# VHH binders against Type II restriction enzyme MwoI (mwoIR), part 38

Target 1, 363 residues: Type II restriction enzyme MwoI (mwoIR), of Methanothermobacter wolfeii (Methanobacterium wolfei) (o59646)
Amino acid sequence: MKNPKFTENQKEIEKEEFEFLQKLNFIIKESLELFNTNLKNSMKFINYITLPIIMASIESKSFNPFSEIIEKHIAFILNSKMNSLGYKFLPLGYSSDLTYENDNSIIHIDIKTANLENPSDFKDTVPLGINQSSYPGVLDCKIRGKNIKADCKKIKVYPNIPTTYNNKLTITNALLFIYPDYKEIIDEIREDYIAIRELISINLKDILTPIEGSLEEFLNYKPSNEKKRLEPILDNIVRGYFIHDKLRHEFSENVEKDLEEFEKKIIGIAKKLKEREIKPVAILSISIPNGELAPHYDDEIVSGKSWGSSFRYHYKKSGNSVFKGLDNKASRAVFLHINKEYLPVLKKYFDPITVYELTEKRL
Short names: E, the ipSAE of ESMFold2; O, the ipSAE of OpenDDE; V2, 0.75 times the mean of E and O plus 0.25 times the DockQ between their complexes.

## First folded at step 20 (VHH; framework vhh_7mjh_2)

Design aa1 (from y01 with S31D D52S; at its last look DockQ between E and O 0.61; V2 from the best seeds 0.00; counts 0 for: pae E 2.1 > 2)
Fold by OpenDDE, look of step 20:
Structure aa1 (fold): chain B 363 residues (1-363), chain A 120 residues (1-120)
Amino acid sequence: as target 1 above (363 residues)
Amino acid sequence: EVQLVESGGGLVQPGGSLRLSCAASGFTFSDYYMHWVRQAPGKGLEWIGRISTSGYTSYAPSLKSLVTISRDNSKNTLYLQMNSLRAEDTATYYCVRRSEPDEWTYFKHWGQGTTVTVSS
């Protein structure tokens, strides 16, 4: 279907979105060094997160151990920069990682992280929660998505934020940070962690105080949409032991020895992690269309992982301008930063790659 | 009914070796991770190791060099090979299956145990 012509108002909306992209680009570029510096300074805390990282990777999932740290620092840096530009931070916990207000707009920034070895989160499409965008969507089930229902034609996606708030324009921008994979480091200790879980799990009757019913029933209970209780309980016990130094039970001498050995390994892994580069491979900015721009971008919105609760933005590989109401403007999905060393790898997933410098460049 | 029957325990000298067996019945043996656990007199339970359905093993770090777990699905039998036995290895050894094929479930099914005594 031929997209309708943009109204003047819609063009103005895109103009505002584009202007924010420019500001964001400026902020990110200026902050690259700050990212590195702040991350470096925070590396002293890596030991505290190493175990949770291992825990998260127990099923041999690809994971970037620095992603959480980076996200927090990014948020910190962006907040500082945005404030310096006159934006008021709105800590509303309302739909996005960062929300700001100025005289004319409410800005939502969603920070996403991915690792290079898990392209499901960034290949061709970027997942977004409906709570991040004002864009209303009727999604065609045939476009893309997981868990496609055979009888599904279209699904309704309702944005959780309005297109305007108190006459201020809603602007939504997603920032995707792509990092190298550090799986090989985590893999070194995964089996040991599994062993530690088992060492503890066999003694759960003694560790846990029964509240009601049988321990077996308690541990095997699975609430709707929840994991079984055993795994998270074990993880919490392990975390308590190693991070908070809270023993819940006296273990045999051998078990204690094993726990001590594992602690040493955790420390060792932390050291290895500190030696790795923590720079992103790439930073991708996605300007999510305001809802007033519908249906101009309907073909670029695809089904999310959860039908009706998420959607994915499909960025065109052609690198053509996707700000359709604006002439000769950057794509709605543009790289703000690329490590050139990774360009060959990135090109496997992004082709062409469009980088927004002061001017848009295609690589 | 799920049944696990351990055998092969006995008196051994320090430095000796012993192979324990566990005969499984009442369930599809090949579908489950199987574990070995021991309990020394007056001490708590100690996890020794496990073997997956595909034959991958995991061991307690302190015992890794001393024990080998294997399985024969055609015989519904679990094995524990122990080498270089020490006095501290004196314990009752149990074959254990979790409640579900999933490894991260409660230890529900236990054998009666077989006792190993390491003494000069």
Scores: ipSAE 0.500, ipTM 0.815, lowest interface PAE 0.9, mean pLDDT 81
Fold by ESMFold2, look of step 20:
Structure aa1 (fold): chain B 363 residues (1-363), chain A 120 residues (1-120)
Amino acid sequence: as target 1 above (363 residues)
Amino acid sequence: EVQLVESGGGLVQPGGSLRLSCAASGFTFSDYYMHWVRQAPGKGLEWIGRISTSGYTSYAPSLKSLVTISRDNSKNTLYLQMNSLRAEDTATYYCVRRSEPDEWTYFKHWGQGTTVTVSS
């Protein structure tokens, strides 16, 4: 069914999806200055979280300090504005935290962040977990770089969110916040943090003397958490020294000098993080097709890298992202904000760029 | 038994260079991160740097432009190249290994040290 006709029910679903998208876009666009103010206020306290960010990064995972902060501030805005429009907050444990209901619909909103330097996270596509859509995705049953595949036409990637909750229509949306990358800033200090842990470790006998047994036996003990005791002790001493101003002068003067130089480095990194652009490079608002619209979006909703446990919505793959049952007149993906400084870079990834503009509109 | 034997120390003039060696025996050298540590008279221990089993190095920030650590697993030997030496680099230099191959265990095995004296 290459160009199957939309049923009347499917057209009504798309009308409701479009109407909600307009409400969501209005709320977010109207609230951008409040969001930027709230984000800037959080950044006043970056000096207190920089060291914990560095310590977490030593676990070899990517860390983006804006993602959780962004999610909390957007959740605050949405919870206030959605309630004032007659939607009741309704969090469900298996889906996004931003779930709302009224008499006719249950709304799921997912907030995503992406680094501008990783275009696979935002270029004409949005990644979806199985708890972030109601539309089954086409399963990718081939191995990249090899001619090994299975015929998976009879199965799809099946999401957790139903197309309806009894008599209420499921509506799913994503808000994608694109930011500049922070990895360079964090990596700048990561090797220095490793060096500080080594410095503390070699001088640990100045601070810690075993009461019974040897220091080796004490430090090499492996509790149930799979790490030798030494590692959490080093992290504890780091927190004590740099956050709580404890253990000062317990090390020799030359060791203290090196710790103080690292303290200056932490302060410098915090300043760089604070001076990084607070507002996103771009904000993209996306209406994700309801599963009852199958098969009309089968070409755009496909399995992701996790082969059967996630998928992607290619909101541009078939030309402009549109509500296909509304005569292709309305976009499913629109920009709510573009930082003009980054427009040349964004044009590399998006063509065309559809921008939402505020309009006085009463339904 | 684990043995670490440093060599190459001595008297050098300011601005000079030295290469220290550490001969390792009694263990599988290629399985372990190896470390250089120094101690100036009356000072606390100063960690210089480490080298992984595959040759990746990490250095104390204050020494990063002045030192290079390398290893030759076929000869069971660890090296420390020091350049632009100053009087403050006067110290006993130790080759050091942790108790286990894990990178965060007790610093158990120390060489006897080799003394570097930087003086006119």
Scores: ipSAE 0.536, ipTM 0.880, lowest interface PAE 2.0, mean pLDDT 83
ESMFold2 (binder alone), look of step 20: mean pLDDT 84; pTM 0.847

Design aa2 (from y01 with D52S T53D K108R; at its last look DockQ between E and O 0.63; V2 from the best seeds 0.00; counts 0 for: pae E 4.2 > 2, framework grips)
Fold by ESMFold2, look of step 20:
Structure aa2 (fold): chain B 363 residues (1-363), chain A 120 residues (1-120)
Amino acid sequence: as target 1 above (363 residues)
Amino acid sequence: EVQLVESGGGLVQPGGSLRLSCAASGFTFSSYYMHWVRQAPGKGLEWIGRISDSGYTSYAPSLKSLVTISRDNSKNTLYLQMNSLRAEDTATYYCVRRSEPDEWTYFRHWGQGTTVTVSS
């Protein structure tokens, strides 16, 4: 049998998804200056957040140093604006970053950040996670370290977000922020942080006073479900040094000297991060198909490159990324903001680029 | 039984160079990161640096231009080359290993140390 046509219910679902996408696009586009202002104001605290950024970089992970700040500012904007449109914030939503509801729908919005130097995070695709969509996905037969090219079986997974809940339609969106690379700045200090952790590690007996029991027994404790206890303790001690002025005089001279030099380097890194200016390269708004729209998006919601915990929505290009059941051919993936300096780079990854524009007259 | 035995310490004049060795036994030497640590008289412990199982080194920033750590896995031996020695480099130098190959476990195994004295 040929591909099934859209049912009337499926067309209504896509109409509601499109209408919400337009509301979200309006809110974010209208609020871009407030977002930029709030981001700049957060730079007043850059000295206090730079250490956590470095700690995360030790694992050699790609890192957006401002991810948490971006998410909090977007949440502030959305919570204020969504309420004025009749949506109420649900602080205990599913595993989504932001959840809202009104009389007819439950809204899930995930905020994604991507490094411009890592196009697999943003080029014609958005990661969904296994449980952050209502659309049933299929994990492919790729086995870690092996490519299976024959007729292999794929694993069907259950979506953990229902297609409807309490007679309300579930609508799922992503906001994707593409940013410049900051990894080089963070990598300047990684070796210095390793050295600080080692210094504290060899001096733990001079730094820690157990309330009870022996320090050696505590340091050697290794419960079956916790293998690497020392690392968070070392990180806590380093954080404590930066937070509490009284600790500046409670370490031995050699430890204090090295921590003071490390602090100067952290301040220098914080200055470099502040000077880089954190304007987004681009902001994409993406409507993710509801699971009741199966099978119409089966080829587009598939597993990522590696076996893991995530699917991807491959919206490919404006024509292929449309609301397939609607006559208007509107795109499910739309740019809300483009930094003009980066347009040539973006054109290498996107063709065409569909941009949302505010309209003078609402239709 | 894990054993770490340092050697090569002694008296040296300021500006001189010295090479310390650490003979390792009782474990698979090539699987572990190895560390050098020192303690000046009456002072706290100072981490000098480490070398990974594959030979990648990391050093305390203040010592980076003054020391070089190397290893010879065929001889189960760790080395510390020190240059441009100063009076402040007077210390007991220890070869140190963590309890497990995991990077952030307790420093359980210490050598007895070798003493370096830099005198004008």
Scores: ipSAE 0.285, ipTM 0.778, lowest interface PAE 4.2, mean pLDDT 79
Fold by OpenDDE, look of step 20:
Structure aa2 (fold): chain B 363 residues (1-363), chain A 120 residues (1-120)
Amino acid sequence: as target 1 above (363 residues)
Amino acid sequence: EVQLVESGGGLVQPGGSLRLSCAASGFTFSSYYMHWVRQAPGKGLEWIGRISDSGYTSYAPSLKSLVTISRDNSKNTLYLQMNSLRAEDTATYYCVRRSEPDEWTYFRHWGQGTTVTVSS
């Protein structure tokens, strides 16, 4: 039945979701300075993540170099705040990035990152793992703006978390952090990294310990849904050399020189990155409907990129997704923070933009 | 059968230039990344550089200023231009193709090599 009437219980669920969204807004806004401060203090570690970022960008993909740092700091700060408010952290591992418990609710917070150069990741939808939400895992094999698999109509996805935990309501929020793109910096060193990989690759027979069977077969092996074995091995060798100072083999003098020069370049890139602002362009909070609210939000749930393992919440359905059972028709998606300098760009992807003001409501 | 045949090696004086060629056959040359590798006497293999199917090149940093890789897909030929040659550039030079068109495969196909000797 499309668009059934809300039950009283469903209204109460939405009320709880809405209230938590407000509380989360308060926490994030209150902690903005802490995020910034902690990030600045962590910049000394940027060298350790620079190479992995380059590795990730080897195929000309655009990545934000600060995303990992930001995510971890956000998680840390939120955890501290939530604990101070009486929420118990539940390290479930298989569930959301952050899970908390109070007397009435189990709260799941999924942290997502995106950059301005990849609008498809955040334009109208937010991706979620199935394990992040209590929403039912039956989805059409459709993604807005994407091709539909010809042989797929619907997909059943597992597992999803329950709608309740022993009478405690499951609440799920996604936090999307949007960053500027730093591709130009990464691009400066990408070719050098390719060169380093090749320098190592050509000498793998000497670098790697003897294996049983054919080295070629070993290196070219491709596990299901994985890259060929060669690539991660190369990356690990490079990482070992530059991050852990662990050599597996003595290289020729020329190769050593090249490695040394590359190290200098990595350091140089790290310095450039340190000069960039680490603040997100925007932070979007999305209250994901509890599974008990189905099918009220069926049209807002679309298939994820990972078929069978994820879904996307369309928070711009009919303008902006709202709490349908509430009289105020408040948005389920709200900006907690916006860098005004980027407002014109953001408006291309988000219209309207709803921003909650800081309140005194605490969790 | 995949065949790679290097040519153009020889004796050259320090400071001289040399252009090596690699004739490819037995596969769709234009679809593959091609590499140049060298091995000096008593030393290990050294990667020189590569050229993509579309002509994008990458070089070992230490050799970037000294070498240029190009290709002519119409002739199924790979080239290595070397300038300002030094004694340390003395080596056997190999044309190499990976097992698959993508860049992240094992080096499977090698030519016999062409020897370059830089000596006064």
Scores: ipSAE 0.307, ipTM 0.697, lowest interface PAE 1.7, mean pLDDT 80
ESMFold2 (binder alone), look of step 20: mean pLDDT 84; pTM 0.841

Design aa3 (from y01 with S31D D52S S54E K108R; at its last fold request DockQ between E and O 0.69; V2 from the best seeds 0.00; counts 0 for: pae E 3.0 > 2)
Fold by OpenDDE, fold request of step 24:
Structure aa3 (fold): chain B 363 residues (1-363), chain A 120 residues (1-120)
Amino acid sequence: as target 1 above (363 residues)
Amino acid sequence: EVQLVESGGGLVQPGGSLRLSCAASGFTFSDYYMHWVRQAPGKGLEWIGRISTEGYTSYAPSLKSLVTISRDNSKNTLYLQMNSLRAEDTATYYCVRRSEPDEWTYFRHWGQGTTVTVSS
């Protein structure tokens, strides 16, 4: 069915979305140098962050160790710039990472991170949570591999975010930061860390002396939804020893030697992390359609991996043209930054790559 | 009853190699991580390494280049290959298992140990 023509109201919405996108793009582009400087400042402390990164990596195999740092720096920049432009910071809880208010709109900006090795998170599509869009997504009411089908014409994936707040237009955006994979660096030291835990573990009897009761029972105790006592004890000993310089001389000479070697390895890993750099591979800016634009983007916004509880925006389905709004359906995503070192890799995923150029625009 | 019996210890010259074995019984061997630990005379316990149920190994940093741990689940046997032995490697070597199949539980089960002496 040919999508109906855009109404005048819909055109106005797209105009507002486009204008804000341009503002956002300008803000980020203008702030890239500051952003990089701030990242460098954080990286001055990489030696202090490396061990926590290693420890956290045990629990999650696919995490970006620097994601939080990047997100916070971007948030800081956005808050400052948005405020200077007359936008008020307005946390709403069930909303994107950053929410702002002006006279005519409520603005949502979601900051996302993706691993370069996970193209499903950035290539031609972007995953969205239920709090990150106002557009109802198409719900597939089929079960793959089964002859089960329901009529879902009346049911969509409805987000928590409304299309309007008290007659103010909802504007939703995402900033996607693509990062390199650090797996090889972390994997290098992970086994050593495990060994260190084992080395400590075998000597716990001496550290925990005197013991009243059963040491086995104590260490194997597992509270509901928690780890056994042994693990947090080991973690605390590691942090105490390497971060706080405590618990020295509690171990045998051989163990101490191994701990010292591990400390050197941590430093080495820190250097590797620093050399790999914390800078994004690329920054993608995405304007997410307002729900009032339905059904014009129904083919682009569908149920995500969490069926009925998430979205996927296929921003590339609109083509390679740049979004300008005003009844001109085009890609609502644009690169704000590309690390040239990764350009060959990015070209495997994106063709062509359109990068936003800073033009003298009065905000 | 869980039993771990080490064998293969003895007198070796510096620079020599030795392979230790641990025969396991009384439990499903394939379900557990297995460990080697040693204790030199007058010194504390030293963790050497472990092997997972899937055959992945982890070693103490100071010993990583000197030892190889392997297992044969069909024989319920754990192995420790040691190369380039030094006087410092003189110790009693123990096969060790944790109390539960979980990776991080109390070291409950110990063999009687086999003694390795490295001397000229």
Scores: ipSAE 0.743, ipTM 0.934, lowest interface PAE 0.5, mean pLDDT 90
Fold by ESMFold2, look of step 20:
Structure aa3 (fold): chain B 363 residues (1-363), chain A 120 residues (1-120)
Amino acid sequence: as target 1 above (363 residues)
Amino acid sequence: EVQLVESGGGLVQPGGSLRLSCAASGFTFSDYYMHWVRQAPGKGLEWIGRISTEGYTSYAPSLKSLVTISRDNSKNTLYLQMNSLRAEDTATYYCVRRSEPDEWTYFRHWGQGTTVTVSS
């Protein structure tokens, strides 16, 4: 295939993308102290949110227990700072929840958190949903290990968001927060929580007396594809006991002892979570190419594992990820912060590492 | 119908070991999580642990280093290995199954229990 030159329109698109990336870098870098202060304030209440985190771990495999907290604090900062720069918050359906507009552009920002021990979420690539890019992803329509394939060159993975909105340029970015692995802490207490649910389950007769019908019929009832009633009842009793000090002394003394030991473990886990370094290991900003830049990024923006419903942007190692149409060879992926204590680990995944500084010239 | 029969209980010295068995019949054993539960005289029921259909175990944290649950689906048999026995391990030990294959249904089916006494 020929490598077509960038059109003047494509060069202007990349200029606008680069200018926004610099604004985003400045906003986030300047706001790191506010972010850290806000996070520390949330951590004052860690004793109250540790049990909810443990309970939620049964339903998902989140590797960063602070993911929602991080996302909410960054969203608050962005909403405030973007408004002061003339951007208005503009959430749209089937788009990023962090969507903004000014006279010339519609901005989409996706906040991602990644576990340092799972490099597929951050190393030289970033996974994207179809509402997080405007660039159609290239398909590979082969079946691995088989002599079966289709010619899919006429189709791509098409995103939900367009390259422009009513003549306003679509600009998409990811903010990637890399955090330490908390798996051993979460796994330890998850098993204890399961054991406590079993202990409560075997002793439910102490606190639930059937009036009509059997306790079995009541607990096995499953309304409309929900869980059977036993499971939400167990979770409710856990919340009542440990958060609200209800049902104390309603169980036999040996059962109460075991519940009290779990309470001590919750407090210990909260202490471990608070004392584990809560600063991100690294923060990256990533400018995702606009779809009008096709085909210049076809090698970098490809389908994900779910053909037709996800993407990957291979932004490459630092220094390899450039605005291809700009003479300055600026990087589309920029480190905004690193925790120097993790530099040896980060160098396993990134080389070189160049960190943005506020003294850089503004565009 | 559903039948669970524990065996292997008896008198054992402190520090000793004991292996309990539970013979299951009247249901497809391999489809169900199986549980061990105990009750010391005058005390509430204590959940010891469970084993999944695929052999993965979960234990009460206080007992994790002292017990091992295993199953042999070809013999429809559940096992509880107990080590370093103490006087407080004196209890009736029950093999227990939930009413349905789901993890979180009523504990419907109980064996008669086998008594373990830890004493000099």
Scores: ipSAE 0.540, ipTM 0.881, lowest interface PAE 1.8, mean pLDDT 85
ESMFold2 (binder alone), look of step 20: mean pLDDT 84; pTM 0.843
OpenDDE, look of step 20: ipSAE 0.242; ipTM 0.667
ESMFold2, fold request of step 24: ipSAE 0.405, 0.327, 0.424; ipTM 0.840, 0.809, 0.851
ESMFold2 (binder alone), fold request of step 24: mean pLDDT 83, 84, 83; pTM 0.840, 0.843, 0.841
OpenDDE, fold request of step 24: ipSAE 0.718, 0.700; ipTM 0.920, 0.912

